# Miniprotein binders against q56419: the designs that were tried, part 67

Target 1, 326 residues: q56419
Amino acid sequence: MEGRTLEEVQEEVFKRHGVLVPKKELEDLAKALEEAGLLLTEKVEARLKEEEEKLKRERPMRLAGLSYPEGEREARAFLEAFRASYPGEGEEARVLLMPHLEPSRVPEVYGAALAALEKTPPPERIYLVGVAHRPLKEKAAALPVPFQTPFGPALPDLPALQALDALLPFELFNTPLAFREEHSLELPLFFLKGRFPEARVLPLLVARRSPELGEALKVVLRDFPGLLVLAVDLSHVGPRFGDTPLTRTLAEEARRRDLGFLERLAEGEPEAALAFLGANPTRIDGVEVVASLLPLLRERKGKVLAHRLDLEAPTLSAVGAGTLVL
Below, E stands for the ipSAE of ESMFold2; O stands for the ipSAE of OpenDDE; V2 stands for 0.75 times the mean of E and O plus 0.25 times the DockQ between their complexes.

## First folded at step 8 (miniprotein)

Design e5 (at its last look DockQ between E and O 0.12; V2 from the best seeds 0.00; counts 0 for: pae E 5.3 > 1.5, pTM E .554 < .8, other shape alone 3.733 > 2.5, SAP 84.658 > 70, placed apart)
Fold by ESMFold2, look of step 8:
Structure e5 (fold): chain B 326 residues (1-326), chain A 91 residues (1-91)
Amino acid sequence: as target 1 above (326 residues)
Amino acid sequence: NPEEVLKKWEELFEKFLEAVKNGDLDKAVEYAMQMYELIKEAGVSDYLVEMFVELAWELVDAVIEGDREDAVELIRYLAEAWKRIAEEVLK
């Protein structure tokens, strides 16, 4: 946002908002659906069934060549460039909060996560907890299959996943399709697998807060120790997210809420962090993950390593990202 | 008043389904846009609002790119998200 006036930001937001659903494109879509009718619906359903069956065996890369390089050598160089964007040193993490926002938007925030991983003994497994961007059948889900990366497959920790499933009052493995496009797992996993190539992974999604997930994970972590990663973004503000046009006041409020949330987490006070947000008016998406994982966050002190509230130029909206070590 | 908002949402959802059943896609899209605005105003759940908004943006992108299979899939996800929103309102 530096270097742009409020007027320029407000005008760009109006232009973007005014073309959300252009009338001509809606009419073209309507005609296509009417003409293709049942056949297009059958084709989509068949594709989804085929993709669901594939996801029961492995989860392929979807963002290689878009968000990160596909080749291993280039991917290694990419990691080192991101580490260099954060000039500080990290601290050992037993719990790491890191973003899932497009890496090029917040390079120093991912760099801070890499700095923390440098100080962290290689774990046997990583509990990777992201945010569902597609509907889940339950409050949370997992996909117990290899996730492909440029560094080779991230293998699932099947014994730990089975132990987790056995402790939950709902089926953990019943929404494979929700993982197909899920960048909140894929983007952090690229960084984690690059630094911990031998670690197994528990790929987890939270849709809605699940106290039972946190209690079950507390039990599973005792028998299957590892690194807990909260792969979450912070404030979402602006017209893309249903706000008034982005203003300096709204951006300042978003930053204040992000930092206040992170600081209270760093003091080992996750309930206070949630209470600080109240109705969550800046839509921090980490809230449901934190609310699920309270038993794992209580009394665990640490440090905020990085934060950025980054402007989305096309939508004149902003998303916050941070790195927290506990 | 939450009960008045919920009734309005249920009416819009029924009109959306009826429009789809009757093949009146112009009305179906119009109702979906009205549902989107009510979600923004209602404060039902930030997770559900964010999911619906993101899916709506993806649908716009798919329409602009002419990817009709993706557009149909995104409409299905929008309908599922709407179902979750209705469940949240009934709690």
Scores: ipSAE 0.143, ipTM 0.581, lowest interface PAE 5.3, mean pLDDT 82
Fold by OpenDDE base, look of step 8:
Structure e5 (fold): chain B 326 residues (1-326), chain A 91 residues (1-91)
Amino acid sequence: as target 1 above (326 residues)
Amino acid sequence: NPEEVLKKWEELFEKFLEAVKNGDLDKAVEYAMQMYELIKEAGVSDYLVEMFVELAWELVDAVIEGDREDAVELIRYLAEAWKRIAEEVLK
């Protein structure tokens, strides 16, 4: 078999995830995948290794031409259209909570973020904290390389990243492959880079709540001041997320939780925001990020600029998105 | 019968993958919902159900977009989720 053996796949899964998948289950899955034409090939594995090596140098765009325009001129027009979709004025942000959902689904929410950025003096650096939708080796991670955008590369702030790493009890620079497809960084970065072309970026991902991250960032921000951006979505409800199809009751509950969460953050009470969610039955995406950044969110008052619960009709599922300035 | 539940789940998953392969999103949704109901009825933890369904949809998206690399990774995660589901069903 010119392709990776099931034993090799099993070993890799074990090495990467610490899970030993039984051979029989792997065989059944492999058979199903083979029939679907999704078998692991040596070629795919070679490409994955190549991509990992590339991520040591730069993070290429993955959603250019799909979620946003690849060309700079078209990208600028895109920004302007999104800004126009929000009729209000923004406020200066020291902390910006914004979505990472597909922009076309919630244009006015991104527009609100752009409105806030218009009132924000250009930062020297942006701490961009996204949600890890792939497993990380540690609770949080960073990728200290340029992120490609239509507006040119977003350059990392290496000194600030190194300072952060030095204060954490774990290796910050872990799991580079988790950044490859991570839209929670790429999508907000498009808007941020478009508005602040000269800002350096600290691309951070949170998989699990890390109080250490918030404490470390609080220290780092004293020596390396910048804009803190929480790139998080809110409720995820419906079949795509393990629920029944969206109903009025489910939508009302999602909105209630989203707004209740955002309002408590706007009041400077992030612990109350987390407590309000309890077990998080509507799966607010940003919970682990907020839980990690408590020291930076406490006592900061702000304003909710926008909120939307957007229906994905083909799956009868919905995702909440919001923009908050602090 | 836990073994029967697992067998039915495997059959549904195969149908799901076939629907994805054929670009039949409506059928893919239908099979995903059937899989959801099956594992819920089996008493599988909500977090495993959510994880599996989310990963399955991400796989659909990756396949539709022709992203083979992401699809491969998602398959590995689905395999892990499947293992955990199987373990819970067999308890």
Scores: ipSAE 0.023, ipTM 0.432, lowest interface PAE 5.1, mean pLDDT 84
ESMFold2 (binder alone), look of step 8: mean pLDDT 75; pTM 0.648

Design q0 (at its last look DockQ between E and O 0.03; V2 from the best seeds 0.00; counts 0 for: pae O 8.5 > 1.5, pTM E .612 < .8, SAP 90.119 > 70, placed apart)
Fold by ESMFold2, look of step 8:
Structure q0 (fold): chain B 326 residues (1-326), chain A 104 residues (1-104)
Amino acid sequence: as target 1 above (326 residues)
Amino acid sequence: SEEEKIRELAERLARLARELLELVAEGADPEEIEKKMEEFIEVVLELYELTKEMDNPEAEYWLEMTIELVWEFLDAFIEGNVEDAVELLLYIAEAAAFLAEEKS
């Protein structure tokens, strides 16, 4: 690829992945980065350090006004609209799998989660396990601070978090900045806090599979019972994720893998669910969370309430989302 | 081998991301930054070609994170969000460094 022009690189990105980035915009960004100079990099690093210190005290809403309303009254109406998007009945959940994809893309999948929560007795605490979209220093992390929501702060369960930290072979509170923009916690938390305003939360991120996390959580859940939530998306297919442009065949494959994975989880067979995916060619991101939490998923039977493979037309890509109760 | 190639590309990607950050810090002219971005994108494309050939779940995770971060970086680019773009380069460099070390 030595000696390629920006136009040739741009065209290859489009041909391979179906995404067009105009040559002029590449040139403008390069010029803007150069014009910023040393001061901009120092400014960004200083800002990140300041934000890291703030995150040791609280995690503010980042998606209010973008993905959900900021005001409490409007936020409750929003929840009702999402529940109405799923006309079915829920079932009581000890474990809930729900998405973290932008809610407006899969309203009935979030609605199914709300239907399950309607049937679920209010827990003392929620173990909310998301997927890190920024690097973590360890395989997993937590942030033991209040997460702000339109329904008030979601308070951390500090005793349970400390018990978990004590059982792990690494520091659990290791990467505060990874939580700053982490939608895999914020989006599901909006729905969970709206339904269970008194529950404390353990906000957890998984970067890489950690058998140690699952074994530790099994012990902690015995002493600190609560609702386990796997806040994960399913297949990621198309150019945004390293594939060719989305075809009907790739979409059908992704749906089959999503549903086969969820159905095996619903049978209480998480190892079989992982084996069914093989090399995970459609990049289900729930795999790392499931692989970490095997001890908590074995022998738990349940039901798939909803699934959708949502298409992103501009990028010819798709993301799967589902709702599973165990 | 494929794993050796992926490790070499990941090390190169991490270096290119840091070199981009240094060029910005030094106030390099736009042509230098543009050329470094071309090299960066070339490595990303080569990693894309190897995406489905991996048989290492931890390396697969870091590769997938790196690819996602690259697309977020390009989105920031389209919107002219320069500070976001710089921040994403920092994360890409970190993720690529982890990818480079996973098999040693």
Scores: ipSAE 0.272, ipTM 0.662, lowest interface PAE 4.3, mean pLDDT 83
Fold by OpenDDE base, look of step 8:
Structure q0 (fold): chain B 326 residues (1-326), chain A 104 residues (1-104)
Amino acid sequence: as target 1 above (326 residues)
Amino acid sequence: SEEEKIRELAERLARLARELLELVAEGADPEEIEKKMEEFIEVVLELYELTKEMDNPEAEYWLEMTIELVWEFLDAFIEGNVEDAVELLLYIAEAAAFLAEEKS
């Protein structure tokens, strides 16, 4: 809770979710959690340290056999099936916005990304920018290790990562444990590695908007050219996200927000895209990533290739996904 | 016994986490969700107090993991990342269920 009072937290929770958590219970829980965190047994510390030490060597697959096949042959068939799910042709991408949602939910959106990649010359490196779903010590982070995939390891571009770190006012290589289970990198990386097996990767996470990241990347991209990939989802609406069950009206609003956001990005107006969302009432996931990468998105014209608002029937909730080429 | 209480609380925690998920999935009234959240927090606090002196490494680990997940849940909740909060509730339910099994 860096810098926010429990009252601010309580108010924000209430505003966002309509739940008033008693302040005293939050205080007691925060204290208990802090004490528990301090009481991390030597064993837990040792385990966390061991996991951290493992992450210094490689990031293993976490979703293999779940979200995508573990075996290379089956993984290739998976890619082909996803590509086949999108009937259109792609365009060459310098910037690719694609989802990180469970692939089976939005196959044609991933198929559109694959279609774009078919028209894209193999990059030397891929700047893969995901969303941190776990707390980071800094606004953004990178993990400079191989990421395992069914197609072999995605190797880091260490020179480019070092150049980026040198330009940031904070340590880029922070919070390695946040990468351990982060699907916003793993899922897109499957498709990217499958298409570009020889590309180096810069796996980046954004927790909070970092204008410094965009400015630094703009400089780094001059010396280290590559494909920029924004791995972001769009609207999150329904009971899972604090709304009523999905209605036609709510779905139409989510689609309007998603498409309005993507179209403004396609016109090279990322500030207008952010302004269009305002308070982001449909909770577009990629806002902090886009806000961080403004210098790289300005004046780039492109095309929206696919969009879907996918219903999760058990929760009557929906998540938006899109594919945009710039 | 303390072990029986821990097991009971862990089972209750797992149940409450699932019930919270169900309430969220059903689009239940915020007041009902709030009430379940209060019960959830109470169980976490009681479980924490009872486990401060545990001499069971596996149970300690799962308790610590549960507490970490609860912290992450609160963070996600505070940040308005309800998707993560829901996922974390699932993990809390699983961790708590495991804690209950380890104490059986």
Scores: ipSAE 0.013, ipTM 0.267, lowest interface PAE 8.5, mean pLDDT 85
ESMFold2 (binder alone), look of step 8: mean pLDDT 73; pTM 0.670

Design q1 (at its last look DockQ between E and O 0.04; V2 from the best seeds 0.00; counts 0 for: pae E 4.3 > 1.5, pTM E .581 < .8, SAP 85.406 > 70, placed apart)
Fold by OpenDDE base, look of step 8:
Structure q1 (fold): chain B 326 residues (1-326), chain A 104 residues (1-104)
Amino acid sequence: as target 1 above (326 residues)
Amino acid sequence: SEEEKIRELAERLARLARELEELVAEGADPEEIEKKMEEFIEVVLELYELTKEMDNPEAEYWLEMTIELVWEFLDAFIEGNVEDAVELLLYIAEAAAFLAEEKS
């Protein structure tokens, strides 16, 4: 939009789409952009730069003492309790889909993931693909630094990360600040590190579907084999997500969408899984991740181990979570 | 409180983004799409006004990136990439929800 007048933009949008963007709102937006640029005072820039510099060394725990115990002994007891919450046995995973929701909300789903990990030979490396809940500069990003856990640091696989970066049409190592508080990586990493303390990790975030990422990862996995983990939640329904309060009908639809999605993935048909969701009316969180990783999910058959739609009573909203092995 | 207001605005953005997605998918009247888009932008601006005074790096970072996403949305819309435009709106709404400490 740089270099065009607001009137030109308005006219172009109207001409192309028959929609008249209000001039006042455009003017206010332009002013906000200018002000935002001005708000990046030297002080703010310095703080952000300092935080970025810290993230060049390590990513500290943000949810220790909140979502999981900070101490190693207590953290191990936490893992055992979560494993105990799932009464079944797992299967060996080459691809693991697991939640990133607050663990206390869906303990048996995380328990199912732990059960799968018990049957999985220790990988040399883990490709951990989470969902960006904060804006990224690119469609996907990585942070090539140690992630702190109660079990010690999860160390990055730098050679594999570099190989991935070299195959992408954009800079992979972008938006480090987006990783600072991203729970979609931190929460699953707790369980993964607890089970596989010696595995290297590739912490990846997806903001928007990137077919290039899946193609690049497919190549990288040939030279750098490892466990692929999709840390994604499923349906998001209720007032928090723009719906009416949870009803039986809405819950049934969310479960239908979640299970239909997971079952198609379990059959090795990720495109069918995406097509089944259509416009994704129940807002399955993992859509962009799955869409990015299609080449890695095709023809892989597996099993759905667990699913839950968890009610958040204070907001009358619900979030779906599942565990799938491939 | 400011936090309560941010949460309210985030919920409104989520609703409006969904409504826009549905309207676009259904090929609704351009006037209805225009109205919802106007409302969406207004809520983003309200959230901006609340967050610009916040003295924390997270709010500042969110604000900057969200404004960039709004421009990307407009560019995608101008280019006729409706799917990308809708995705960007949803992402802005999700970012706002996250700012409101609505982890999911």
Scores: ipSAE 0.036, ipTM 0.492, lowest interface PAE 2.5, mean pLDDT 85
Fold by ESMFold2, look of step 8:
Structure q1 (fold): chain B 326 residues (1-326), chain A 104 residues (1-104)
Amino acid sequence: as target 1 above (326 residues)
Amino acid sequence: SEEEKIRELAERLARLARELEELVAEGADPEEIEKKMEEFIEVVLELYELTKEMDNPEAEYWLEMTIELVWEFLDAFIEGNVEDAVELLLYIAEAAAFLAEEKS
């Protein structure tokens, strides 16, 4: 039901013109929701309140045993397997762009990130900038608590986070629940913490472009130097993202836009990278992060180490992932 | 205009998500829930067809988030995760409300 039902629902969505969802599926959903009832709705609300209070103390692993191993020994072996997926050598990064897509879908892209980290001096702290997948109250947010990993807790850099908060025109610590399920921080953090176990972290989310964030980070990075990581995916094309079914020409366009974006970033030209995308028709989600962080990306030249547009037949969709060192 | 049509659909979707959550919370008859779900899906499909017609970056952001949340809601239903589905209705209502308020 899970796999086949998913395909059935997606196929019904693809019937754009004049097609209603089959009556049977609506009846099954209605029955399931009726069984939820008032008590279950109150249970969900109570759970969210409890989770929010817990997130004021720590952010637990949510993807251990699903996307990566829970045990430390297995997790280290997992890292080495991903490194082996990229046969090349890395380059020292002051800024690293890496994906947050499910690691098994793009192993060599994560491997390239690991190769770059091998060449990178251990930082005191990592500025980890992901993409919010839940509404934020402001354009950006942080959660100043330990993030659990199989390699131990990634401790927050509280002085740097407080300095950043003081420089912004909004409260930085504004939406704890948005971090609860946020894989754009958890998945990259697994790899970063595995390689830099002593580094503190600034776990940051961007919802909408915030030039204020980039200007503030430029000041904070001067006083609190560290590794800047843009944990972003690239093109998002296909029905999962509001398009028609993926075609070969759409996939080629997505690859061209991904690589053109990355190449212009590698030339130290982030404004040109954004201009190249125009209205962003392939929905590169790195755009909002790049647009926020322009002051940190200008004039930084580097290299694209890897790219993949991961094609997913069940959803007729694709997501691009890349590794860029600046 | 296309932008005003998208605003109308976003307002309807936010309302439908709240109404669906309320029907569940009140223990409404399955027929009422089913009818509301039909309206919800219809609006989702109409909004889905208009997603790439927008020329407003803030509206594009909220639209993209709304569509992703709706997809997650449907995935939760397919997987039988009813609690997650109810939670996602709350997020959908919030994101769609922001989409409807763009350029206020």
Scores: ipSAE 0.274, ipTM 0.657, lowest interface PAE 4.3, mean pLDDT 82
ESMFold2 (binder alone), look of step 8: mean pLDDT 76; pTM 0.717

Design q10 (at its last look DockQ between E and O 0.03; V2 from the best seeds 0.00; counts 0 for: pae O 5.1 > 1.5, pTM E .634 < .8, SAP 74.838 > 70, placed apart)
Fold by OpenDDE base, look of step 8:
Structure q10 (fold): chain B 326 residues (1-326), chain A 104 residues (1-104)
Amino acid sequence: as target 1 above (326 residues)
Amino acid sequence: SEEEKIRELAERLARLARELEELVAEGADPEEIEKKMEEFFEVVMELYELTKEMDNPEAEYWLEMTIELVWEFLDAFIEGNVEDAVELLLYIAEAAAFLAEEKS
């Protein structure tokens, strides 16, 4: 379990959620996972190795034809429609916080991001920091390969990635398989590549808060300037996330948490933003990313351009999304 | 037969996953949810033990998906996303159903 004992995981789950994960079942599962990891038949190992070898060349689209169009012409029309969904004007971004939620759920929030990008001079490179929804071997990771998009490949900035790796106390280029289906990078990248076709990208994932990442990036950004993008969602409330069905009270609390978080970030007070959330009872997705990037967010003034708490009606759950420019 | 057993286990997983979804949606007692999760993973383990020695693409897919989804499940729990965790159980059940269909 990547450095944590089963007891630690059980204790953490209990502390956070009041649920006792059955120790025996977890032990059996861990053993099964170890055995499965060991019993990765020569064939599964070969397949994983093959997939890993493919990821050494490029990261293919996984959500093309599902979340966004595969064809370039249709993809451009998609971008225009999303931009049209936001009636306002953007502001120049040095740091952009935007969602990674399914685009169709929060079109105006992505539209706000596009509006900001319209006012932003084309960057040489984009530091795209997403949330790892899969385990990483380290607190953070990068994949130094082209990411496929309908607009062509997003090419990595290898010199900047290498500079970042050199400053981190851990290997940055870890867990390539975690990138294979990670939507927190793919969805934002669609919009970013569509707007800035010539920008190189540093695709980064954060699994756990890494102060080292923020400090390293602060140094790297001096020699390798670029746009910093935080691809994060906000509150996750309702039955899907362990709450009762969405009520007015729960929705108001989620919005309060989301907006309070974003507003404090807009004031250049990222520590205050984190402190405001406390135990994060509405499960704001981006906390580990923000906690990792504190040195880059301090004292930056900005503006909240959009926010939505989107209801998923089938589950009576809701997810918050926002667009913030700094 | 092995195929019949796989089908039985897949159906049990589907049922248990739906029951868990309902329990969570209804705000049932955490102890009841825990107990159903235990039952679910017992069935997963039984299916794992049955399939781990199979040399076919369907079994390989099941093993790969099970490993991946279980890690995601644990992460979802650690993050407090109980419904995401339950959704992942549904996906495990779907993977099992796929295995059962391909074996049928």
Scores: ipSAE 0.023, ipTM 0.377, lowest interface PAE 5.1, mean pLDDT 86
Fold by ESMFold2, look of step 8:
Structure q10 (fold): chain B 326 residues (1-326), chain A 104 residues (1-104)
Amino acid sequence: as target 1 above (326 residues)
Amino acid sequence: SEEEKIRELAERLARLARELEELVAEGADPEEIEKKMEEFFEVVMELYELTKEMDNPEAEYWLEMTIELVWEFLDAFIEGNVEDAVELLLYIAEAAAFLAEEKS
């Protein structure tokens, strides 16, 4: 006998034809919320205030023991296992596109990123650009604090972050709480810190496309050279994302769009990559980051090292992930 | 238009999330909370059905974020993490408010 996964319950609640939440689950939630009352609201407010103050000093690991091991020895073994899952050699990267999807779902894609890092001279700093999964006050944000990892703290490059902030028409250090749960930084950082233990980090999030971010980063990278990492996923298709159930036709379309996008980026043609997607019908996650960073992607030729459209059988959905070096 | 429908639903969702949080904070009885939650999920289902296609990249971004936050809210509820569920209602209200804003 098998229990239901959280994903299976979620799909049951969110059915395409407007099926309402089952009565029993609605009643249970209402009761739990009612019992919480005023004390819960004050407790949540206090927790958020406390977490925000902590995030002004450091960003702790949130996924250790869940997505990757918390002990350093186990974490090193984890890295080696992921590298082994990619049959091939990498290439030197000045820009690396890699996923932020749960590592166990796309091991060879992360392995390809590790292969690229093997060929990449250790940088002084890494510009790590993820996708905000919480609202930001501005189009983009950074958090200028150490990010904890099993390999020790990833220290911020404060001079480069300050230079970047000074060039933007908005305050870069604007939403500390948005970093609290942000896996698009934490998951790639695990792999990056494991391979480049001495590199400092600029942890950046994009909410909505920001041409000014790309222009500012072009200037900052000249004075503060380093590795640029786009930590983004690709197509999101299926009922979990508002589509019909995944079919072979939809999966084939998603795969074609992922690869077409990556291949145009590999030709140094980021505007053509965006135009190829049009209205982005397969919801490629990297669009806002690429649109922000156009000045850094133009004329840079490279290679697609790996791609996988990972099927979520329980949800009849899929997410694409890829590794691109430029 | 489709954008106007989504804006209306996003404004309703933002209000419903705040009203639900307020009912919890005031210690409202279960019947009041249950009724508000029925309305909340009806709006979520309408919004979910409209997420198939968007012709505005910024609106599409906020719509996708709102839907993902609702999924996380349900996760928190199913796992019994009521504090996280309340926090997520605040994020849903904020994301839905951004979605409701007109973008040119």
Scores: ipSAE 0.327, ipTM 0.691, lowest interface PAE 3.5, mean pLDDT 83
ESMFold2 (binder alone), look of step 8: mean pLDDT 78; pTM 0.751

